VH-VL binders against q10200r209to368. Designs and how they scored, part 1

Scores and structures below are computed, not measured.

Target 1, 160 residues: q10200r209to368
Amino acid sequence: LTKLDRAKLEWLIQGLNCEKGSIGNLLCFAVEHVNNHVEITDAFLKEFFNDQPTDDTKVYDDDYINERGEKKLSLIYLMNDILFNGISGTSLVWRYRFSFEPHVERLLDDLYLFSKRLGGRIKEDIFCKKVVKVIEVWKTWIAFQEETLERAWRNFSGNT
Positions, changes and structure headers below are counted from each chain's first letter, unless a header gives other numbers; Kabat numbers aren't used for antibody chains.
F, E and O stand for the ipSAE by ESMFold2-Fast, ESMFold2 and OpenDDE, each averaged over both directions (binder to target, target to binder). V2 = 0.75 x the mean of E and O + 0.25 x the DockQ between their complexes.
Where letters were taken out, [cut] stands.

## First folded at step 1 (VH-VL; framework fv_iscalimab)

Design i10
Fold by ESMFold2-Fast, scan of step 1:
Structure i10 (fold): chain C 160 residues (1-160), chain A 120 residues (1-120), chain B 112 residues (1-112)
Amino acid sequence: as target 1 above (160 residues)
Amino acid sequence: QVQLVESGGGVVQPGRSLRLSCAASGFTFSSYGMHWVRQAPGKGLEWVAVISYDGSNKYHADSVKGRFTISRDNSKITLYLQMNSLRTEDTAVYYCARDSYGDYEAFDIWGQGTLVTVSS
Amino acid sequence: DIVMTQSPLSLTVTPGEPASISCRSSQSLLHSNGYNYLDWYLQKPGQSPQVLISLGSNRASGVPDRFSGSGSGTDFTLKISRVEAEDVGVYYCMQALQTPYTFGPGTKVDIR
């Protein structure tokens, strides 16, 4: 990536939320810069696992945890859209799938453990149901190892 | 114009090491992911490893994981496969192959292959 | 890992007659974007493999129109409408849906 594209990527990631337009803007960037899929995936992972307060205005409390939950969901929605709403053929899907695959198990494990931090059964249930919908798409199209997705599905859904 | 040329194959004893090279020409090497695929004498194709365009991400088949390491040097326009702890079952022709760019082809360019024979 | 199987493993065809090769995957290769991530490769005697078909049915550049790919999900077919002497070789299917990439065992095509 160029310096300007790298700055744009960081700006898009920091502004990312669960609104369709927000996700669509970053999806567009990811599609247009598919040859830089590793750098884009690395930026995604850095933000996904960045759970500590990053500035002097943030405190590690329930409001911060809720903010992190929204960010993690927006990133997972983006990942799903990159994998399943591309129309650019095998190179786009393969490159991002290849970049994400080594991290899928730890991403899903992190999400499950994170769900326990949300401070209430209702908050946890809503969060888990949103993650389950994404996992069900990945299971239907066998996007990643079946055992990994089945374990995650059982964890988040509480199902047999 | 576009071509891949493997080198470094030969006869080697079990337990030893060998490094294969794949020299690319006719395209922007640093923009493509690269693969190694092998074929034992009289047998089918077996995928070995892949490396991303910039070398930051790699994946190896379970049969070679921990023994083989894929790498690349974009300034030298060359792909490598470092093979350690070689076994007789690693005897094969090793091909390098280029991953495609949205033209609906997974391995669109293949090298001519280099033979690795692991025997006493 | 996704397991790929092919049938038949060996096929002898009279020149000018059609040939059909089946490929099956242990899991669906159909992506939600509508594409099947299955490729077909040909290895002629003494040569490196070459791509024939990608994404289930898309013929690679320079490949004659007598080759066609079809199928979806777990069952795929490669057809050669009129087999020619230059088509002799081993045909492999490969899934590109997820790593590790996996090849079928190959189908050897000979002519009488």
Scores: ipSAE 0.000, ipTM 0.454, lowest interface PAE 22.1, mean pLDDT 83

Design i11 (at its last look DockQ between E and O 0.06; V2 from the best seeds 0.00; counts 0 for: pae E 20.4 > 2, placed apart)
Fold by OpenDDE, look of step 2:
Structure i11 (fold): chain C 160 residues (1-160), chain A 121 residues (1-121), chain B 112 residues (1-112)
Amino acid sequence: as target 1 above (160 residues)
Amino acid sequence: QVQLVESGGGVVQPGRSLRLSCAASGFTFSSYGMHWVRQAPGKGLEWVAVISYDGSNKYHADSVKGRFTISRDNSKITLYLQMNSLRTEDTAVYYCARDEYSSSWYEMDVWGQGTLVTVSS
Amino acid sequence: DIVMTQSPLSLTVTPGEPASISCRSSQSLLHSNGYNYLDWYLQKPGQSPQVLISLGSNRASGVPDRFSGSGSGTDFTLKISRVEAEDVGVYYCMQALQTPYTFGPGTKVDIR
C-alpha cells in the first residue's frame, strides 16, 4: 500500500464500529485493494489483538471493555462481509479467505476468552449470540476448517 | 449447598492493612464473577469491587481505588480483598457475593454472612 | 457515576396491604440490548442482602410472586401486592449498567 492508502486504512480501522456504514467503508477499501490483502489482514489482526495485557494490579473500566467488544465484533462483521463478497468467485476478493484462514482459530479463541471478561452474564450472552450467528454463516459456506468452526460454535453456544 | 463465608475482619488503626477472604463452596467457583459489597454501621450498601471468573478483569469503586485490590485464587476457591491505607470511613461489614452467570439473569444471587472491619484510632 | 435515589426512605405498612417503592437513576439504565440493568435487593434485619428482582422485572428464584418490578430508563418501581411480616427490612435498588455499581439509599419497610 502507498503511504496515503496506509494512512487511510489506519483511519478506517481506528474509527471502525458496528455501524453498517463504518464497516462498509472499510469493506470498500479492502475490496479496492485486494492485491494488498495480506497487508490489510495484518492491519486487521493488529487492531483485533490490540488489547491491554492482563495485570493483577490494573483496574479496567466498563467503557474500555465495551469499546473493545464493539471493535472486535465490528472487525468480525467486516471479515464476514469481505468473505461474503468473495464467494461468487468472480472477484479477487476470494484471496482474503486465504489470508484470514491461518488466523481464524486464534481469532475465535480470543473472542471466546474476551466474552468472559464482559460485565454480566447477559452482556456475555448477547455477545456470544452475535458471534454464533457469524460462525453459522461461515459453517454454511465451508470457508474454514470444519473442526475449528464446530469447536467455536460449541464454545459460544455454551455446549462445551 | 451454595455458600460464601467471609473472614479476616477485625479492629485496625488507620493507615494499616487488612486482607479479607471469602471461601466459596457448593458451586464451581472458577465459573463465576465475584463481588465485594460493604455496609457501614447503620448505613446502606456500597459496592466495592468485582472480579471476573479468571481474575483477568477487575473493577473497583472510586472510594477504594489505589487502596483496595480484589483478587482470587481459584485453586483455593477463595476470593480476597486486600485493603491498604485503611481509613475510618472504611469501617463496615464486608460481604462477598456471587455474580450470577445465567443467560436469563444478572444479579448477585449468593451472599456471605459478612465480616466486620473496624478502623479506629 | 450513576446516582440512585429511592422514595420513600421509610414505609410503614399494614399486613395484607400493598406497598410500592420508587427508584430513580441519574441516567438511563436501558442498555442497547433492550434490558434495564436494575436490581432490587432486600436486607432483612440481622441478615445479608438477598436479590428480589433483576433486570428491572425478573423475579429471582424462590421469590414470591407478590413481589414485582417495573419501569424502564430512569424510573423503576418495586411493588409488594400483599405485605407480610417476613417482608420487613430495607430494600435497595442497584444499577448494574456500569461500574461502579451503585445502590440507592434504601427504603426501610416496617409493619404497623
Scores: ipSAE 0.000, ipTM 0.570, lowest interface PAE 12.7, mean pLDDT 88
Fold by ESMFold2, look of step 2:
Structure i11 (fold): chain C 160 residues (1-160), chain A 121 residues (1-121), chain B 112 residues (1-112)
Amino acid sequence: as target 1 above (160 residues)
Amino acid sequence: QVQLVESGGGVVQPGRSLRLSCAASGFTFSSYGMHWVRQAPGKGLEWVAVISYDGSNKYHADSVKGRFTISRDNSKITLYLQMNSLRTEDTAVYYCARDEYSSSWYEMDVWGQGTLVTVSS
Amino acid sequence: DIVMTQSPLSLTVTPGEPASISCRSSQSLLHSNGYNYLDWYLQKPGQSPQVLISLGSNRASGVPDRFSGSGSGTDFTLKISRVEAEDVGVYYCMQALQTPYTFGPGTKVDIR
């Protein structure tokens, strides 16, 4: 990626939310820059795992945790849209599966662990149902490691 | 198979130090918080310390604060308890336990077998 | 520190009969998120503790539905609807609301 492209990527990631337009803008960027799929995936992962700060008082800051939850969901929705475009036969977009696939288990494990920090069973249920819908798409269309997806599905759906 | 195995217990004199280890296997260690819990002979359970999945948060019971330090090495898949300035009341079986959730949830779902620390003259 | 108490400290039950264990905390364990941060553990003879109930009422994986947790705020109850021989051991409640986390003194459950 050029210097200007990196600046645009950072701007799009910082502004990413669960709105369809926001996700669509970053999706278009990802498709336009598919040859840089490794660098774009790395930027995704950097934001996804940027959960700090970690002091004791932040354990009970519901606003911060809710904002992190929405960011993580927006990133997973983006990942799903990128991968779904690769399944639909859009040229070269399947390269994102290559760069994301090694991280799928870690991403799903982090989402599950994070869901327990949301500070309420109802909030947890809503979050988990949104993730379950994505996992079900992945089980049907994307064919990541079956056992990883099945374990995650059981966790998020409440079956153990 | 998810497993935790403690080691490093033994007999020491008051004022000495020991370092306990807890080797983990069968799960992604770096995704889980970890606890130390102790049980004095014939007594109940006493929580000792907790550490977040990445080691960034650590909390200790008042009875050990300043003397014991919980730590972890995610590359070695090992939890530690550094125990300094040991006292006879620290005599106990020490368990490590996995926190199913991060530091916001303290459900200890997997426990090790324990290691005995005896502090006596 | 939040002080946890349990009653009774010991009980003997006939197999197949119900049992009930009370746990009280010195402060409310009800978080603003609507959950009670109270867990139950069982330590069977010669074994390490194992989790039974989390968040007041959530059964851990593999725990039979004859175990149930109830209560809110400062008063909690663990019930065993039909005690079996494998239920023998010491039952501990623990608050997980704030550090330092604290256990109750334990309730020893025996059969006969």
Scores: ipSAE 0.000, ipTM 0.465, lowest interface PAE 20.4, mean pLDDT 83
Fold by ESMFold2-Fast, scan of step 1:
Structure i11 (fold): chain C 160 residues (1-160), chain A 121 residues (1-121), chain B 112 residues (1-112)
Amino acid sequence: as target 1 above (160 residues)
Amino acid sequence: QVQLVESGGGVVQPGRSLRLSCAASGFTFSSYGMHWVRQAPGKGLEWVAVISYDGSNKYHADSVKGRFTISRDNSKITLYLQMNSLRTEDTAVYYCARDEYSSSWYEMDVWGQGTLVTVSS
Amino acid sequence: DIVMTQSPLSLTVTPGEPASISCRSSQSLLHSNGYNYLDWYLQKPGQSPQVLISLGSNRASGVPDRFSGSGSGTDFTLKISRVEAEDVGVYYCMQALQTPYTFGPGTKVDIR
């Protein structure tokens, strides 16, 4: 990616939220720069695991944890949309699937552990339910290894 | 305990205005999209409007477009439905419901008890 | 606008027997992201609606395993493997693929 494109990617990631329009803007960038799928995936992962405040004025409290939860959800929604945009056989599914595949278990494990930090059964249930919806799509289309997705599905759905 | 409590319903004459409120508690209101759904006496459910978690996106059913406006105040943890130019066919129980419209999912998982609006001459 | 239809509109079931409700949409509800944007809701007598199934087949939190959703595109089914007294009410399918979101007319389920 050029310096300007890298700056645009970082700006889009920092502003990412769960709104369809917000996700769509970053999806468009990912489609336009599919040849740089490794760099874009790396930026995604960096933000996904960035759980420490970068601003001295920010407090690590319930509001911050809720904010991080929304960011993680927006990123997995983006990931899902990247993988399945133009499900009629775009190169996007092939290339990004490859760059995300090595990290999917780590991403799902992080989300599950993070759900425990939300403080309260209802908050945890809602968060887990949203993640289950994504996992169900990935299971239906066999986007990743079934064993990994089935284990994650059981964890998030509360099945024993 | 997660709750939604509607208020503001009542009897009103055709052509008048009414504002409904939905007070939320037990969850982070600012993280969820919100819906209004109505049900005329003895009839089925009819979707009315939706608003995104931050209020930036709003959509209304064609039957109420131009007359009703959905809004929210995240600092007051309250959802609103401003109903103008009321018609007798707007008579219904109005429910507020929580959903993550701001994401790729549209599931109304928590509902209020409803508030009755009767438009009668 | 997407039109939703349900069949049957009324169903009486003996307790412990299965029940099946069909829902059809005038257009495909399968989005390019792989989701079918169809949800199922239950309204018990005198109560607010409650969600049962989302995105075609995902059971909502706290919903018993006897409820299951299936289907894709334009044809969807809600099944109750063993109907219990607490399952009495009106069942609605709803499409959320595009605005305006639209409900089916509802299927009233009673027990003998």
Scores: ipSAE 0.000, ipTM 0.527, lowest interface PAE 12.0, mean pLDDT 83
ESMFold2 (binder alone), look of step 2: mean pLDDT 92; pTM 0.949

Design i13
Fold by ESMFold2-Fast, scan of step 1:
Structure i13 (fold): chain C 160 residues (1-160), chain A 121 residues (1-121), chain B 112 residues (1-112)
Amino acid sequence: as target 1 above (160 residues)
Amino acid sequence: QVQLVESGGGVVQPGRSLRLSCAASGFTFSSYGMHWVRQAPGKGLEWVAVISYDGSNKYHADSVKGRFTISRDNSKITLYLQMNSLRTEDTAVYYCAREYYGSGSDYFDYWGQGTLVTVSS
Amino acid sequence: DIVMTQSPLSLTVTPGEPASISCRSSQSLLHSNGYNYLDWYLQKPGQSPQVLISLGSNRASGVPDRFSGSGSGTDFTLKISRVEAEDVGVYYCMQALQTPYTFGPGTKVDIR
């Protein structure tokens, strides 16, 4: 990616939320820059795991946790849309599956552990149900290893 | 709706400094990359500089590198171009322009009216 | 740096007749993502530039159908199917593939 494209990617990631338009803007960028799928996936992962509020003067409280949960959820929605939507006549979107594959277990494990930090059973339940819907899509399409997705499904759905 | 208004141009002597401003309105300024483009009298367009949405990345044309510095203040919704060691060949109308986003096309969708800088003895 | 050239540098057109402007780059503007990072701008007399075409062939919002862009790699063309009085001005191509962004020298279009 050019330096200006990296700046644009960072801007899109920083502004990402769960609204359809927000996700669509970054999806469009990801599809148009599919040949840079590794770098885009790396930027995604950096933001997804950016949970260290004590590194500076940030206040660690419920507002911070809720904000991080919304960001992680928006990233997972983006990932789902990248894997299953093609926008601009680009046939290579499937490459993202391979760049995400080595990380999917770590992503889902982190997301589950994070769900317990949301500060309340109702918040946790709502968050988990939203993630379950995404996992069910991935299981239906066999997007990743079945055992990894089944374990995640059991965790988020509360089935043991 | 979307507006960009340049100011700060004028007549200056060679070797002096001048700072241009571009006041934005009608959009979320902090979400867009911004550019400066100039046009010498009777000549074509020449790209000068770009700054990212948050000010962390900047690039300048070789003709102005080391002399001009692009900057922005997102709280004041204003773009700046600090011009040092001015030369007669810097005489031009200076435009600020907004970089289109969303689809990765990166074209300049809105331009200001321009401000004239004349460098002469 | 990528050098941009245009031909012709000046042309006079009878109203209603077509006009064609060529733009060439010293290096390919075709990115690995499949897009050509070549834009066309129009500067009307006494006005700021305005965008006409982006990514080689995409008409900008509000731009009439009589304008079209074509080409790939190093050779690009802007066509106006029926030139109107309001189309008078200087047309510039610009590459946005890499920094520094560079403009062509411009093509002045006048009406006869």
Scores: ipSAE 0.000, ipTM 0.475, lowest interface PAE 17.9, mean pLDDT 83

Design i14
Fold by ESMFold2-Fast, scan of step 1:
Structure i14 (fold): chain C 160 residues (1-160), chain A 120 residues (1-120), chain B 112 residues (1-112)
Amino acid sequence: as target 1 above (160 residues)
Amino acid sequence: QVQLVESGGGVVQPGRSLRLSCAASGFTFSSYGMHWVRQAPGKGLEWVAVISYDGSNKYHADSVKGRFTISRDNSKITLYLQMNSLRTEDTAVYYCARHKGYSYGPFDYWGQGTLVTVSS
Amino acid sequence: DIVMTQSPLSLTVTPGEPASISCRSSQSLLHSNGYNYLDWYLQKPGQSPQVLISLGSNRASGVPDRFSGSGSGTDFTLKISRVEAEDVGVYYCMQALQTPYTFGPGTKVDIR
């Protein structure tokens, strides 16, 4: 990526939220720069795992968790859209699939553990249901190892 | 381009109040936490306050707690610092700064600063 | 509160020579996520501070590669491989691990 493209990627990631237009903007960038799929995936992973320490501070405990949940969901929605909404049946989808595949188990495990930090049964339920919908798409299209997706589906759906 | 512009500084007597504003542009203001940082003449940087993206969480340095209140208006795209019971030691240039990405840590953009002089 | 200290407090460098600034924290800034929550800022004379390095070693966008950050836990170093006239200013480290955020006292860098 060029310096300008890196700045744009960083800007798009920082502004990413669950709104369709927000996700669509970063999706367009990912498609336009598919030859840099490794670098884009690295930036995604860096943001996904960029969690602040939880300690005895009054700032960010509840607000931080809610904001991180929104960010993680927006990144998972982006990942889903990269794989399924914009680039059906082409070599482009498989480049991102291969870049994400080594990390899918870690992503889903992190997301499940994170769901328990939301502090309430209702918040956890809503978050888990949103993740389940994405996992069901991945299972239907056999995007990743079936055993990994089945285990994650059981965890998030409560069917263990 | 990302810009932060402070205003509202001036000369005031001890015990008076002053409200600082920071007008933001070039980014989705409602998605970022914001900070106030001050610098007394010839001294180093001192963190003053932070506010979360939606205004629900605030924290103030002990030196200003109970006297200063950080707030924001996301519809007006503006950050505020209400300064009450001003003391001579509050004399400083006040900067607003953006908190990059919740857990990224750095204050990635800073305003030009506004000077507050508290004199007897 | 986490206390930040810097050494030296002032430094005069011949143009083109390297410079090194040390920053220490009263407790570890290494989080269980593997990141050190330490940032470096530069304030040029008469200007606002600007970010140089985040998370211990990550250069901010637009910052020349002659700047580098290193260290972990409680001991951190900012290095400038070859100091240029535009690098004159005060350098601050800041911990971002917990509130309140705290800055070091600053290191003033001048050129001979």
Scores: ipSAE 0.000, ipTM 0.487, lowest interface PAE 16.2, mean pLDDT 83

Design i4
Fold by ESMFold2-Fast, scan of step 1:
Structure i4 (fold): chain C 160 residues (1-160), chain A 120 residues (1-120), chain B 112 residues (1-112)
Amino acid sequence: as target 1 above (160 residues)
Amino acid sequence: QVQLVESGGGVVQPGRSLRLSCAASGFTFSSYGMHWVRQAPGKGLEWVAVISYDGSNKYHADSVKGRFTISRDNSKITLYLQMNSLRTEDTAVYYCARDYTPESYYFDYWGQGTLVTVSS
Amino acid sequence: DIVMTQSPLSLTVTPGEPASISCRSSQSLLHSNGYNYLDWYLQKPGQSPQVLISLGSNRASGVPDRFSGSGSGTDFTLKISRVEAEDVGVYYCMQALQTPYTFGPGTKVDIR
């Protein structure tokens, strides 16, 4: 990526939320720069696991945890859209799947542990249901290894 | 550059078995999900089975479940369809097809097809 | 299973004239991600099927811009603005929302 493109990517990630337009903007960037899929995936992962406040004035409280939950959901929604927006007509659009594959288990485990920190049964249930919908898409379309997705599905759906 | 070549078709009696192969070239085979689709003479397309990139997930149409088994050998760059207990209704040209994405989305490349005729 | 239907099942078009094919599904193909999982394929005489349109309206690589797809939910249309001799064949819609994947019965397009 160029310096300017790297700056644009960081700006798009910082502004990412669960709204379709927000996700669409970053999705367009990811598709346009598919040859830089490793760099883009690295930036995604860095933001996904960035659970500590960057500003000394911020308190690690319920408001911050809710904010992080929305960010993680927006990133997972983006990931899902990237995986299924490979309609550019080139054989290389599958590159993002392989960049994400080594991290899927870690991402899903992190999401499950994070769900327990939301502080309320209703909040936990809503969060888990949103994640289950994504996992069900991935299971239906054979996106990742069955055992990894089945274990995650059991965790988020409450089946033991 | 991308090629899929089916083989193993032929004439066979009801109740017998056949194994179809699909040899891939021009792409990283182990990175893509693969499908079998069939077409009876003069009829439309019917989806048969799918297998994930690593072979861990498989799904078969109800009409062939328990009789047909999809498999792959990534080291040999080949997709297979083991067909047991063949019926006259299984007579068709069998195509292998590649998922555009590794997960499944649409079939961007198809083989030339191999004819299986089940007749008494 | 999701059932796919097409209309008409056959049509003959004079070269240079437009053609329109309808496809209907028994269930909505609109996913929560905003995409319609409906694809269009063309099978020319004696050849394997080839993809034309994916996700309802996205033209596949190398497909001429005279082909367009539209629709959402259960009703979809494939349009050819100006039919050429090379467009002769059977056109199939396919849903890719859930397994088993299901094809429409096909629409045979002939010239003259």
Scores: ipSAE 0.000, ipTM 0.464, lowest interface PAE 18.2, mean pLDDT 82

Design i8
Fold by ESMFold2-Fast, scan of step 1:
Structure i8 (fold): chain C 160 residues (1-160), chain A 122 residues (1-122), chain B 112 residues (1-112)
Amino acid sequence: as target 1 above (160 residues)
Amino acid sequence: QVQLVESGGGVVQPGRSLRLSCAASGFTFSSYGMHWVRQAPGKGLEWVAVISYDGSNKYHADSVKGRFTISRDNSKITLYLQMNSLRTEDTAVYYCARDLYYDSSGYEFDYWGQGTLVTVSS
Amino acid sequence: DIVMTQSPLSLTVTPGEPASISCRSSQSLLHSNGYNYLDWYLQKPGQSPQVLISLGSNRASGVPDRFSGSGSGTDFTLKISRVEAEDVGVYYCMQALQTPYTFGPGTKVDIR
């Protein structure tokens, strides 16, 4: 990616939320720059695992943790949209699927551990329900290793 | 930190219209579903309407369906309730409330505004 | 529509003593996902409602642990282990299983 494109990517990631338009803007960037799927996946992973406050105006409290939960959900929804826009007959899914595949187990494990840091049992349970919905889509389309998705499904759904 | 401020209430005659507004601050408004709940003087709470984070899904109570319309402007960070064909039974304090999540699931109304009084009388 | 009922409709408690409020729904609020879609709200005099308990038993952030919710299906209970002056108000249960969301009639809690 050029310096300008990297700046745009970072700006899109910083502004990403669960709004359909927000996710769609980053999806469009990912489609336009599919040849840079590895670099875009790396930026996704960097933001996904960035759980410490990034500036001195932020503290590690319930508000910050809730903001991080929304960001992680928005990234997972983006990932889902990238993968399943590809199922419509484009080459996009093959490139991004392969760049995400080595990390999906780590992503889901992190997401489950993160869910326990939310500010109450209700927030944790609802967050897990949202993630279960995405995992069920991935299982239906066999997007990743069956065993990895089944384990994650059991963790997030409360079935062991 | 999270604040919801309602406005637009007042005294109106039956059959007239009012638009209520709810100005949000302290959170990413476009990421949350929003509700309207009302309370007639001396009575209990009655749910009125809900709207999803992006405005694509809306639901209204049968008592107001066809007369009231919930809407939002995410660029203005404001929730609205357009109230048409007002009846004396619509007299109430109207509260806006934030849904816990963006999809208008109704799991909890975690923050409420202070309310705005609508009086419908001749 | 799901009808919600509460008992008692009014309750007077000596400070420091426990209080218990019952809520019943006309149909089960237990979803196939395992959650009971029932919330408890408190409205203090002259104030807006505030959330206490969601999904039957999950205490909302910032709510003291003297509040607890229990029950499943059609019968739910809100307990306050030690009522304090700041707990005076009207308590409402609400079902969130389906639209329209419906509130109980409220239970007024006063202190002697």
Scores: ipSAE 0.000, ipTM 0.481, lowest interface PAE 14.1, mean pLDDT 83

